# VH-VL binders against Cytochrome c oxidase assembly factor 8 (COA8), part 56

Target 1, 167 residues: Cytochrome c oxidase assembly factor 8 (COA8), of Homo sapiens (Human) (q96il0)
Amino acid sequence: APERGAERRDTAPSGVSRFCPPRKSCHDWIGPPDKYSNLRPVHFYIPENESPLEQKLRKLRQETQEWNQQFWANQNLTFSKEKEEFIHSRLKTKGLGLRTESGQKATLNAEEMADFYKEFLSKNFQKHMYYNRDWYKRNFAITFFMGKVALERIWNKLKQKQKKRSN

## First folded at step 21 (VH-VL)

Design ml8 (from mk6 with light chain G30A)
Fold by ESMFold2, last read:
Structure ml8 (fold): chain C 167 residues (1-167), chain A 124 residues (1-124), chain B 111 residues (1-111)
Amino acid sequence: as target 1 above (167 residues)
Amino acid sequence: EVQLVESGGGLVQPGRSLRLSCAASGFTFSSYTMNWVRQAPGKGLEWVSEISSSGSRTSYADSVQGRFTISRDNGKNSLYLQMNSLRAEDTALYFCAKETPFDYIWGTYAFDIWGQGTMVTVSS
Amino acid sequence: QSELTQPRSVSGSPGQSVTISCTGSSSNIAKGYDVHWYQQHPGKAPKLLISGNSNRPSGVPDRFSGSKSGNTASLTISGLQAEDEADYYCQSYDRSLSGYVFGTGTDVTVL
């Protein structure tokens, strides 16, 4: 199978701009940057001589990337939704409207928003524990299959070398 | 209870289009690769199409490539098959099927949950 | 293109063992791809019986077993029961088609 050229100019996917947070989201978002977001899709090459074992490894890697990207996309949605619900609930308890007199969205002070962050992390603790468990299981499996592929390639190289010495 | 329920089958004329749906329940739909498999009356099983868990990767049998489009909506727990330019040979019971999760020891994938199918008849 | 070859039918008496063969080609089973087995009763959806050549999913009776050697996979039903009367399909991946292939199907009859 041919290898892609040594130097290619990458073009960012159309959706790259949609992943940039709005300024209000960054102001209200305290957590670390999403390390697992991939702004470009990773497309795995399928060599013409790909073995069944190499296919298993490639599929595992592809599925792991999709699983990881979906997790963080869903976390962003959940965070935004629960933040707005928290603000709405606290404003209602104070007898305040959802918008200021100037038309801007009403919000809470920093101490009150810290209550949201603490509650959100506590509520999602189990989800992140399961994510970490599954992340480690997937990476262990990837490493395990990488080792099996390496042994397969060594075996094939040894067979080639033995035939070459016989000739 | 894990279920897959197909719908949208019917009688159509050759050259026309039909859209199949598969509603999933009882499992995390967005975690699994999904497939369509068909079975002509009195015949065996034939794989039709595959779509990855996010929907970003698809593949098709040669017999339907360019005519059928697989898609999914993970927010609605639904799988779809858009069938265009239908031919008499597309007449079959169409199943949706869920792939198993990755086997960390053997790396195997199989179709562990199937719907009951929806019948598509292409006839003049 | 490629299709996995199975016997058209197999029969046995209750309590006997039957074996269904599944023969492939250099682009599927002989290349080393896994073989899976499905059971299908008339008018019903297929049911996964064996995955990864020999793995039996939960809920499948232990009288079902699978194996693979070279270009041939086998499904063995030890201790046939009346409920085992059904169609059986093997499945593998085919590299030349870049997709899954099923066997021709085997009708198991319990005498």
Scores: ipSAE 0.683, ipTM 0.881, lowest interface PAE 1.2, mean pLDDT 83
Fold by ESMFold2, look of step 21:
Structure ml8 (fold): chain C 167 residues (1-167), chain A 124 residues (1-124), chain B 111 residues (1-111)
Amino acid sequence: as target 1 above (167 residues)
Amino acid sequence: EVQLVESGGGLVQPGRSLRLSCAASGFTFSSYTMNWVRQAPGKGLEWVSEISSSGSRTSYADSVQGRFTISRDNGKNSLYLQMNSLRAEDTALYFCAKETPFDYIWGTYAFDIWGQGTMVTVSS
Amino acid sequence: QSELTQPRSVSGSPGQSVTISCTGSSSNIAKGYDVHWYQQHPGKAPKLLISGNSNRPSGVPDRFSGSKSGNTASLTISGLQAEDEADYYCQSYDRSLSGYVFGTGTDVTVL
């Protein structure tokens, strides 16, 4: 959750992460928070013998991560932009300048900022509702494919054990 | 009203560069993986390149690896193909294609929306 | 260049059934990757006809069906009509190339 009364300067979304994952990792690993979305990306391992079903699961997980990163990067930008617009609008209504006598950005008190947080939540409610619905759909699909992969791996192990006994 | 429109094709000398564009409309462009596919005159389809929905993951056919760069601008609903060090064998009609909507049961990824293509001719 | 093998041409009379084969290798179809089919009329863009081996997208007539077994996928057009005269391409994924591959294409002629 963003902190109330805190000032935050907008930052443009970037498509490029500055994190450099280990070259020889044999496992998925979690990188540092993305600058714009504040989410930690998963860097996926691609095994040499990846099955077609395992590839489908990995692609689904990668696409879901990209979708989630894009959503929160956009919401963080929107939050920052609308916060500044709200502050500027309220300062204008009060006849105040955008900067204090010391040159710092003028701000509103916590009570005044509470109105912004209520307006932001109300304005973005439907967007977050659709995000939650799609998030659950994606996680259900991921769990479903994880189950398929688990069954495939069990069957392959049983098949190999059966071949050894037959020889 | 869902469509993809390619542009930027033309006649170019070998060794030179060309940048293709693909404008998307009628769907949420940032939600889908995009592809370039080419077709040489009188020949079949050849996959060229793929870019993930955010633009963070790309892949290329061996024939264009290191020479072509796929990119996208989700703010402009646009897909791009930067084609460097062009060769005669790159002469083709270039299509952009959208991967299918998320299939949470089958996991299928096929190309369901195609543009009409833009012609690239590489000739001395 | 790795390609999926299709017959160069196939022909049939209206009302007949036509089957187009698509044969791959151990790095694509035989490994278990899905096969998709596209129809391309002259001067037109390709159109998705069959996805995931056998799934028919909405708007595609019931006379088109697909299947896959082992290293071979098949597209069957039952009840061939004049409008089915076109080129047909299969597509799969190839693990060795880390990319998609198309078939060589089949020209379907309605006699």
Scores: ipSAE 0.706, ipTM 0.891, lowest interface PAE 1.1, mean pLDDT 86
Fold by ESMFold2, fold request of step 22:
Structure ml8 (fold): chain C 167 residues (1-167), chain A 124 residues (1-124), chain B 111 residues (1-111)
Amino acid sequence: as target 1 above (167 residues)
Amino acid sequence: EVQLVESGGGLVQPGRSLRLSCAASGFTFSSYTMNWVRQAPGKGLEWVSEISSSGSRTSYADSVQGRFTISRDNGKNSLYLQMNSLRAEDTALYFCAKETPFDYIWGTYAFDIWGQGTMVTVSS
Amino acid sequence: QSELTQPRSVSGSPGQSVTISCTGSSSNIAKGYDVHWYQQHPGKAPKLLISGNSNRPSGVPDRFSGSKSGNTASLTISGLQAEDEADYYCQSYDRSLSGYVFGTGTDVTVL
C-alpha cells in the first residue's frame, strides 16, 4: 500500500522549518517527515460546513495516520537498538572492542550483518503481519466512508437542484 | 482489569495552578483518544478536553481554553491536565475517560471507561 | 448554552417503561451528530449505556434502548428495575463549539 512508511531519517533543521501550518488553511496539506517515523503527516482542514459523516471520515484518517506513525517510529527505534546490541554482542564474542584502534565505531562484515537482518525479520514477522492486516482493514474502512461521503454530497446536490427547480 | 485512576486534586486559591494525573492499566493506552470531563458538585457533566492517541492533536472547551493544557506520556500510560489561572467555577470532580475504538461500520465514538475522579476545589 | 435539554426528573413503577428525551439544536443533534447515553449512580463514575444513538454495548441489559429523530434523542428503559434509579446524561458533538456537549441530566426514580 502507498501509505506505508519510508525508511528515512529526518534532517535537522529543515524538518523543523517545514512544520509550520497556516493558522486558517482551507485545504489539507502535507507536513515535513516526522523525525522518528519518516512519514509525512497530513494536516487536515475542517470546512465550515463539515457534515457529521465527513467528520467521521476525517477522524478515521487522522487516527490511522497516528497509528501508522507510532508503529514506524517504534519499529525504527527497535531496529536501531537491536542492531547495536547485535554488533556489540558479536564483537564481544570475538574479543574485539567497540571502537577500532583509530577510535572509529567498530562494525561487522556484510555476511555477519546479514545474520542480523535475518534474525530481525524472523523475530518481528508476526508483528508485521498484524500491522499489514490492520493497515488493510483501516484502508478498507476509509474507502467505505469515502464512498458514503460521496453519496451524501450527491444527495445534497440533488436536493438543492430540486429546490431551485421548484422555485 | 481495565482501570483509570485520577490523582492530584486538592484545595487551591483562585489564580493558582494544579496538575492532574490519570494512570491507565489493563489496556493499550497509546491506542486511544483520551478525555477529561468534570462535574461541579450537584451539577451535570461538562467536557473539558481531549487528546489524540499519539498526543499530536488536542482540543479544549471554551471555558478552559488558554488556561488548561492536556498532555500524555504513552511510555508511562499516563494522561495529564495542567490547570493554570484557576477560578472558583473550575471547582469540580475531574474524570479521566477513554474513547471507544473506531467502529468500522457506524463510525461511532463514545466514552467507555471512566475513572472515579479527583476533586478540585478553588476557593479563597 | 452548550447543553442538550433533558427533563429534570422522570419516575415509574417497577416493570413500567420510562422514556428520557434529549433535545438539541441545529449545531448538534439536528445537524446529525450521534447521541450517546451514560448512566451515573450516586457517588460513582458515569457508565456508557448507549452509543451511536441506539447501539447497546456488551454487558448493558436489553431493557435499555435508544433512538434519534430530528432534533431529539430518546432513551427508553422497558421493564424498570430498582437498580435503574440513577442520573442519565445524553452527549453529542456541537459543531459551533468544536467540542462535546452533555445534556442537563435526568434523575430517574423507581417508585
Scores: ipSAE 0.685, ipTM 0.879, lowest interface PAE 1.2, mean pLDDT 85
Fold by ESMFold2, last read:
Structure ml8 (fold): chain C 167 residues (1-167), chain A 124 residues (1-124), chain B 111 residues (1-111)
Amino acid sequence: as target 1 above (167 residues)
Amino acid sequence: EVQLVESGGGLVQPGRSLRLSCAASGFTFSSYTMNWVRQAPGKGLEWVSEISSSGSRTSYADSVQGRFTISRDNGKNSLYLQMNSLRAEDTALYFCAKETPFDYIWGTYAFDIWGQGTMVTVSS
Amino acid sequence: QSELTQPRSVSGSPGQSVTISCTGSSSNIAKGYDVHWYQQHPGKAPKLLISGNSNRPSGVPDRFSGSKSGNTASLTISGLQAEDEADYYCQSYDRSLSGYVFGTGTDVTVL
């Protein structure tokens, strides 16, 4: 399937991927995807004129994107798990637990949920502080390397002009 | 204590498969690109494969492309190499290696931590 | 044959200086990729000596130094000591192979 922009941050580890063919194909498309229509996996394609410095920048950007995706995937899972556990424990402790009888899910009010958010924030304060520090460091480094690449490209254009005039 | 420990090597017939493991400790495994490097008996070092920190990007030497699969499980701090269709020329000591932290000034990526290696012998 | 070229062996007396060359091609060192150096004692894993052409990691003696010029990188051991007897490998990236390449290796002998 053709794709235009809107790059997904979490392209591999999420739930079931969906592919919807064009309108005509949607009507004709029944059953599982054809296994033999998949192309053989290849290594990451490196642009033919990528310089070593441009490669360093690309690797730094790729590494930073993976770091960021892993951090938030982990935080989202932890948040969801601890939220459910907090609700369950508070509901069980303060109530008789008779409300969770026939499968009905009781909820906590806004004041009770605020206790969870305060507790979670305080537990994770240091982790988020380190994340913010690392985020700034990585983005400053990326900007620094972007400047280096820009200067390299200007220098190469100047050298190319000098070679043309001498030839 | 920063450490990499390889395992899973052994004697195997040509055409068969073998799976290597590398257990990491003492550093945040999920933050670093990992590599496999091999050394045939009496020979030099040969790069085999690379896997990015999340596991989403992989690269292979031409000599193993299509036969070897690198993978990782960041929850278990473990790196793997699945070796299929083994050949006699794959006989080597296999090291796992960690890439350095990125260098904010120079962008250097060298292999700063190595395991002791696990021996793979492919022989009829 | 995707290898960086190194001399097979180099020898020196204790206290002498020894230089190991590492020569590449237009797809690796000459293209401008960094060169790293590793030391390997018999039966042991490689150890990073020099990264990014000339940087010494913590714990590496200052008698080891590296440089790169054009298509050639050099590792110099000043004041050769008995424990420096080992194999030495250079490493770079190769654009045409889309991967890392190591040198052929140099056996350093202390006389």
Scores: ipSAE 0.694, ipTM 0.885, lowest interface PAE 1.2, mean pLDDT 82

Design ml8 (from mk6 with light chain G30A)
Fold by OpenDDE, fold request of step 22:
Structure ml8 (fold): chain C 167 residues (1-167), chain A 124 residues (1-124), chain B 111 residues (1-111)
Amino acid sequence: as target 1 above (167 residues)
Amino acid sequence: EVQLVESGGGLVQPGRSLRLSCAASGFTFSSYTMNWVRQAPGKGLEWVSEISSSGSRTSYADSVQGRFTISRDNGKNSLYLQMNSLRAEDTALYFCAKETPFDYIWGTYAFDIWGQGTMVTVSS
Amino acid sequence: QSELTQPRSVSGSPGQSVTISCTGSSSNIAKGYDVHWYQQHPGKAPKLLISGNSNRPSGVPDRFSGSKSGNTASLTISGLQAEDEADYYCQSYDRSLSGYVFGTGTDVTVL
């Protein structure tokens, strides 16, 4: 029985954005688009007196960001690979080489490429549906925790004001 | 079955290096934060290091900061711990531990899956 | 101290209830970080018993319960059984260490 070669799933390398915000910054920073996902990473500021709830929110945001980065990096890689395979297969079917007589990369027309996009979207429809579902769940949770953090901050401010009035 | 299997432990002299590996199976490894936790013989548990799902964020205990490096290969479902400048105090059973899925209500994080550990002995 | 304080040992008879305390500081439990509990049998890996102060994962018996008040978390084992003989560890996050912290561990003996 031929050893089914473990299809090395080409996972996009974890593109750690080399963007480093200034050390003295007290704000979140947006980095340049990642080369694989094309998403702009957020560099989160960590307050010195971060509350446990704020930490939970930050962690959720960071995990959600990483989830998005991984999803789109892999999706873009898959898209690029399948697109290239499609082009090659169609050119071969037409009896055309991968290069024109002028030495340029042979391309397909807009109609043929539209067929590719339609097929790709159809093939990945379920994957995109799950992504969208999970995206909404994550963002709802983030919004919920943002609300909790806001309430905590208000409560802490009120307690501080009360303590100042009693002294 | 969800499983973590540690390897790479052994006897090493002080000042030497060792690399631990943890092989994950039965779950989507790339979706979870992973940790190393160690236990010295007859002692309690000590957190060593954490790495986020993509590997973009890492953290270390002060006891290992600057000496140990946590990394992961999501394509191989593998977690690693590069240990440099080993000391006698690093003698321990090293566990690979998976973080729980994010609780969307309470935001709690715990270690729900553990390996059986790999023993590291640092002795002259 | 870089560890949460637990009693060294707790003992009880079968069917009794025992409680293990986990005392922290202003940088961990008292700050409001969640406490988790683990059971470890000799020569075995730790098992998650309680997450988020009081939540039981699936497969954990209802005899195990967790609570938290102030700077102290507690694990209660009701109806103590012979199989409950193990080491128990609390775990939290410590802000001063920027990392997770475990308790000193408690040896539970069934008499």
Scores: ipSAE 0.875, ipTM 0.955, lowest interface PAE 0.5, mean pLDDT 92
Fold by OpenDDE, last read:
Structure ml8 (fold): chain C 167 residues (1-167), chain A 124 residues (1-124), chain B 111 residues (1-111)
Amino acid sequence: as target 1 above (167 residues)
Amino acid sequence: EVQLVESGGGLVQPGRSLRLSCAASGFTFSSYTMNWVRQAPGKGLEWVSEISSSGSRTSYADSVQGRFTISRDNGKNSLYLQMNSLRAEDTALYFCAKETPFDYIWGTYAFDIWGQGTMVTVSS
Amino acid sequence: QSELTQPRSVSGSPGQSVTISCTGSSSNIAKGYDVHWYQQHPGKAPKLLISGNSNRPSGVPDRFSGSKSGNTASLTISGLQAEDEADYYCQSYDRSLSGYVFGTGTDVTVL
């Protein structure tokens, strides 16, 4: 029985962004684009007096970021791989080599590439639909928690003002 | 079936190193934060370490900070704990624990799936 | 103390209600961090009973209920059954430790 080669799902290596924000920073930092996802990671600031609600918001934002990074890293790898395979297949069908006489990488025309993009989008349609659904769900949740945090901060400020008036 | 299976435990001398593994099945491993929790014989539960879904963020209990390293391979659905400079106090049953999905209403995190644990004994 | 304080043991007769307390500090429960509860039978892994102070996961009987007030969380087991004999642990987050903390554990016995 031929050993079904375990299709090594080329999972994008979790590129730990080596970007380290300055230790004295009191705000969020945006790193350079990740090499796989092309998304800029955000390094979230952790305030010394972070509330449990602020922590929940931060955690949700961090998890959502990681989710996005993983999704797009994998999607970009898949796209690149399938694109290359498509190009190679089409060139082979045309009886063309992978390189031109000038030594340049052989390319397909815009129409042929349009077919690839259409096919790729069609093939990945459901995946993108699920992504979009989850993206909205996550972002609505983030917005909701942002609202809660804002209300908490307002309430805390009001309490502090009342305490100052009573003294 | 959703399952976590720990391995790599054993008897080791103080100062030695050991690497624990946890194999995940039945769920999308790469989507969840994972933890190690330990239980000394006849004692309570102690949180050891956490790693985010991508592995980009890690945290450790003070008791293991600088000695233990948590890591993961999402392609292999595996969680690891590299334990260096082991001490007698590290003797425990080590559990792999999965965090719950994020609660979009309450933002609550708990450990919903646990392995059966792997025993680590540090003795001279 | 780095741990949440629980009573060492609680006992009750079948059909009775028992309550387990979990007392924290200003760095955990009193700060407003959520409390979770776990059940652990001898030689078994912990099982999640209550998440987020009062939420029951699917498959957990309704006789288990959680509450939180101030620096204390409580797990109530109503209609105590023989199968409820186990160790129970509360869990929260501690900001001073930047990590999760467990309670000291409570042994529940059914008389």
Scores: ipSAE 0.856, ipTM 0.950, lowest interface PAE 0.6, mean pLDDT 92
Fold by OpenDDE, fold request of step 22:
Structure ml8 (fold): chain C 167 residues (1-167), chain A 124 residues (1-124), chain B 111 residues (1-111)
Amino acid sequence: as target 1 above (167 residues)
Amino acid sequence: EVQLVESGGGLVQPGRSLRLSCAASGFTFSSYTMNWVRQAPGKGLEWVSEISSSGSRTSYADSVQGRFTISRDNGKNSLYLQMNSLRAEDTALYFCAKETPFDYIWGTYAFDIWGQGTMVTVSS
Amino acid sequence: QSELTQPRSVSGSPGQSVTISCTGSSSNIAKGYDVHWYQQHPGKAPKLLISGNSNRPSGVPDRFSGSKSGNTASLTISGLQAEDEADYYCQSYDRSLSGYVFGTGTDVTVL
């Protein structure tokens, strides 16, 4: 049985966003769009007195962000590759070169490209369904932990007020 | 089968460099935070470094900060530890460890999969 | 290095119950960070026994249980068996170190 060559899944290079927020900032920062995913990364502020629950929330948000970045980076790469292959294949079938007489990159018409988009979406439908499912799971979890953190903060404020009244 | 296999350990002199590798199989490597943990001979476990699923976030123990670099190649299902300026105190069995999937209820992180380890000996 | 404090050794007879303590500080266990437990047999890699203070992964026997109170976590092994002879490590996160911290380890001997 021929060893099915492990399809080298060209994973998009994890571009570490070179954006560094100011060290003295006490806020989350939004970086420029990532080159591959086109998603804007959030740089999360870490409070000096971060609670374990806040840390869990932050970690979940960070992991979810990375998950999104990886998914869209890979999806965009796949899309770009398949688009180019489609264009090349169609041009070849038409007996057209990859470049016009003016030296410009030959393009397909909107109708032909619509066929590509339809095919691409159909081919990736299951992948998008799983992504959407997991996206909801992650965001619900984030929301849940945000609620927990909010409650913790309220409770801590109440305890501090009680201590101040007792002294 | 879910497996981690460490390699690259050996005998090195102080001040030299060594690169460890960990090959992952049986799971979606790119989805998990990975760690290096070491164990000196006859001693306990010591956390060394962590790298997030995409590799965008890294952290190090103070003992190795500035000397070690954790990295990963998700396309190769591989984790790496570049160790520079090695010291006698770095002599240990180095384990690759996978973090558990995120617990959506409790948000707990533990190391559920470990490799067999690779031995690093730093000696004159 | 701020290590979590464990007893050096614990021993018990087959069928007995033994408890291993893991004592931390205000920067780790007492702050509310979760504690995990690992079993390590000689010459083997650590195995996760307890996650998140008391959660037992699939494949871990019911005789292993974890708890946490204040600055101390505990691993209890009920019905001690010969196969339970191993080193046990607690693990948590330490805020002051901005990283994970392990316990000093406990050697469990079955008499």
Scores: ipSAE 0.873, ipTM 0.955, lowest interface PAE 0.5, mean pLDDT 92
Fold by OpenDDE, last read:
Structure ml8 (fold): chain C 167 residues (1-167), chain A 124 residues (1-124), chain B 111 residues (1-111)
Amino acid sequence: as target 1 above (167 residues)
Amino acid sequence: EVQLVESGGGLVQPGRSLRLSCAASGFTFSSYTMNWVRQAPGKGLEWVSEISSSGSRTSYADSVQGRFTISRDNGKNSLYLQMNSLRAEDTALYFCAKETPFDYIWGTYAFDIWGQGTMVTVSS
Amino acid sequence: QSELTQPRSVSGSPGQSVTISCTGSSSNIAKGYDVHWYQQHPGKAPKLLISGNSNRPSGVPDRFSGSKSGNTASLTISGLQAEDEADYYCQSYDRSLSGYVFGTGTDVTVL
């Protein structure tokens, strides 16, 4: 029995965005779209006086970003691979070459491609459902921590005002 | 079973290099931040390095900054620590440690899974 | 190296309650960073006991409790048992180091 070669799950290489924000910037920056995920990474600013709560929020945002980058990078690679395989398979079944007589890449018609998209979406439906669930969980958590940070900042400002009035 | 297994430790001379490996099993390795923690013989725990789930972010203790490099291969469920310019003070048991999943309420980060460690001895 | 300060040793009789303190600075515990606690038996890897000052993971006995006030965190072991003889470490984040920091460790002995 031929040893079924362990399908090397082609994990998208972790594209470290080479975008570096200006050193003197006190703001978050949005980088160019990632090559694999097509998502724009955010470079998070770290304030000198970052609170523990702000750090938690930042870490959650960073982890969520990395989670999204990995998911979509892998999904896009899978999609591209399966799409190419589908096209090749259909062309072969039709007795058509990979290139037209004019030398152009042979393409399938819109109806055939619609079948591919339907099949792909059906096959990946559960994966997308889990992604959506986790996406909402993460974003609700981010929003919750944003609220906490906002309250902390308000409270700190009020304390500072009280201290200035007492002196 | 969730497990971390360290390897690559040994006896080395000062100034030499060594590469540690940690093999992860029983969990989705690519979803978690990973850390190296060391313990010198008869001493306490010392954090060494952290790497994010994708490997895009890394951090180092000042004691190893510029000498050590943390990396990961998510396809192989493996964590690595490249140690260069080793010193006698680097003699320790090196643990691979997994960070807890994000706590959506408290946002706490701890190390919930540890390996058994691999011993690195730096001596002339 | 900025370590969190723990007592070197704590001892108690079976059934007694013992408390281990972990004292930090303005760059870690007093800043409001969470404290975690680990148990380490001789020749074994550390085990997480308390996460986020007072949260007990599943499988950790209820006799272990954590608290934090000001610049000091505390681990309390109620109803001390022979199996609780181990080294205990607190852990937090230090802003000045931009990394995690451990306590000096406490040896708990059961008399």
Scores: ipSAE 0.866, ipTM 0.953, lowest interface PAE 0.6, mean pLDDT 92

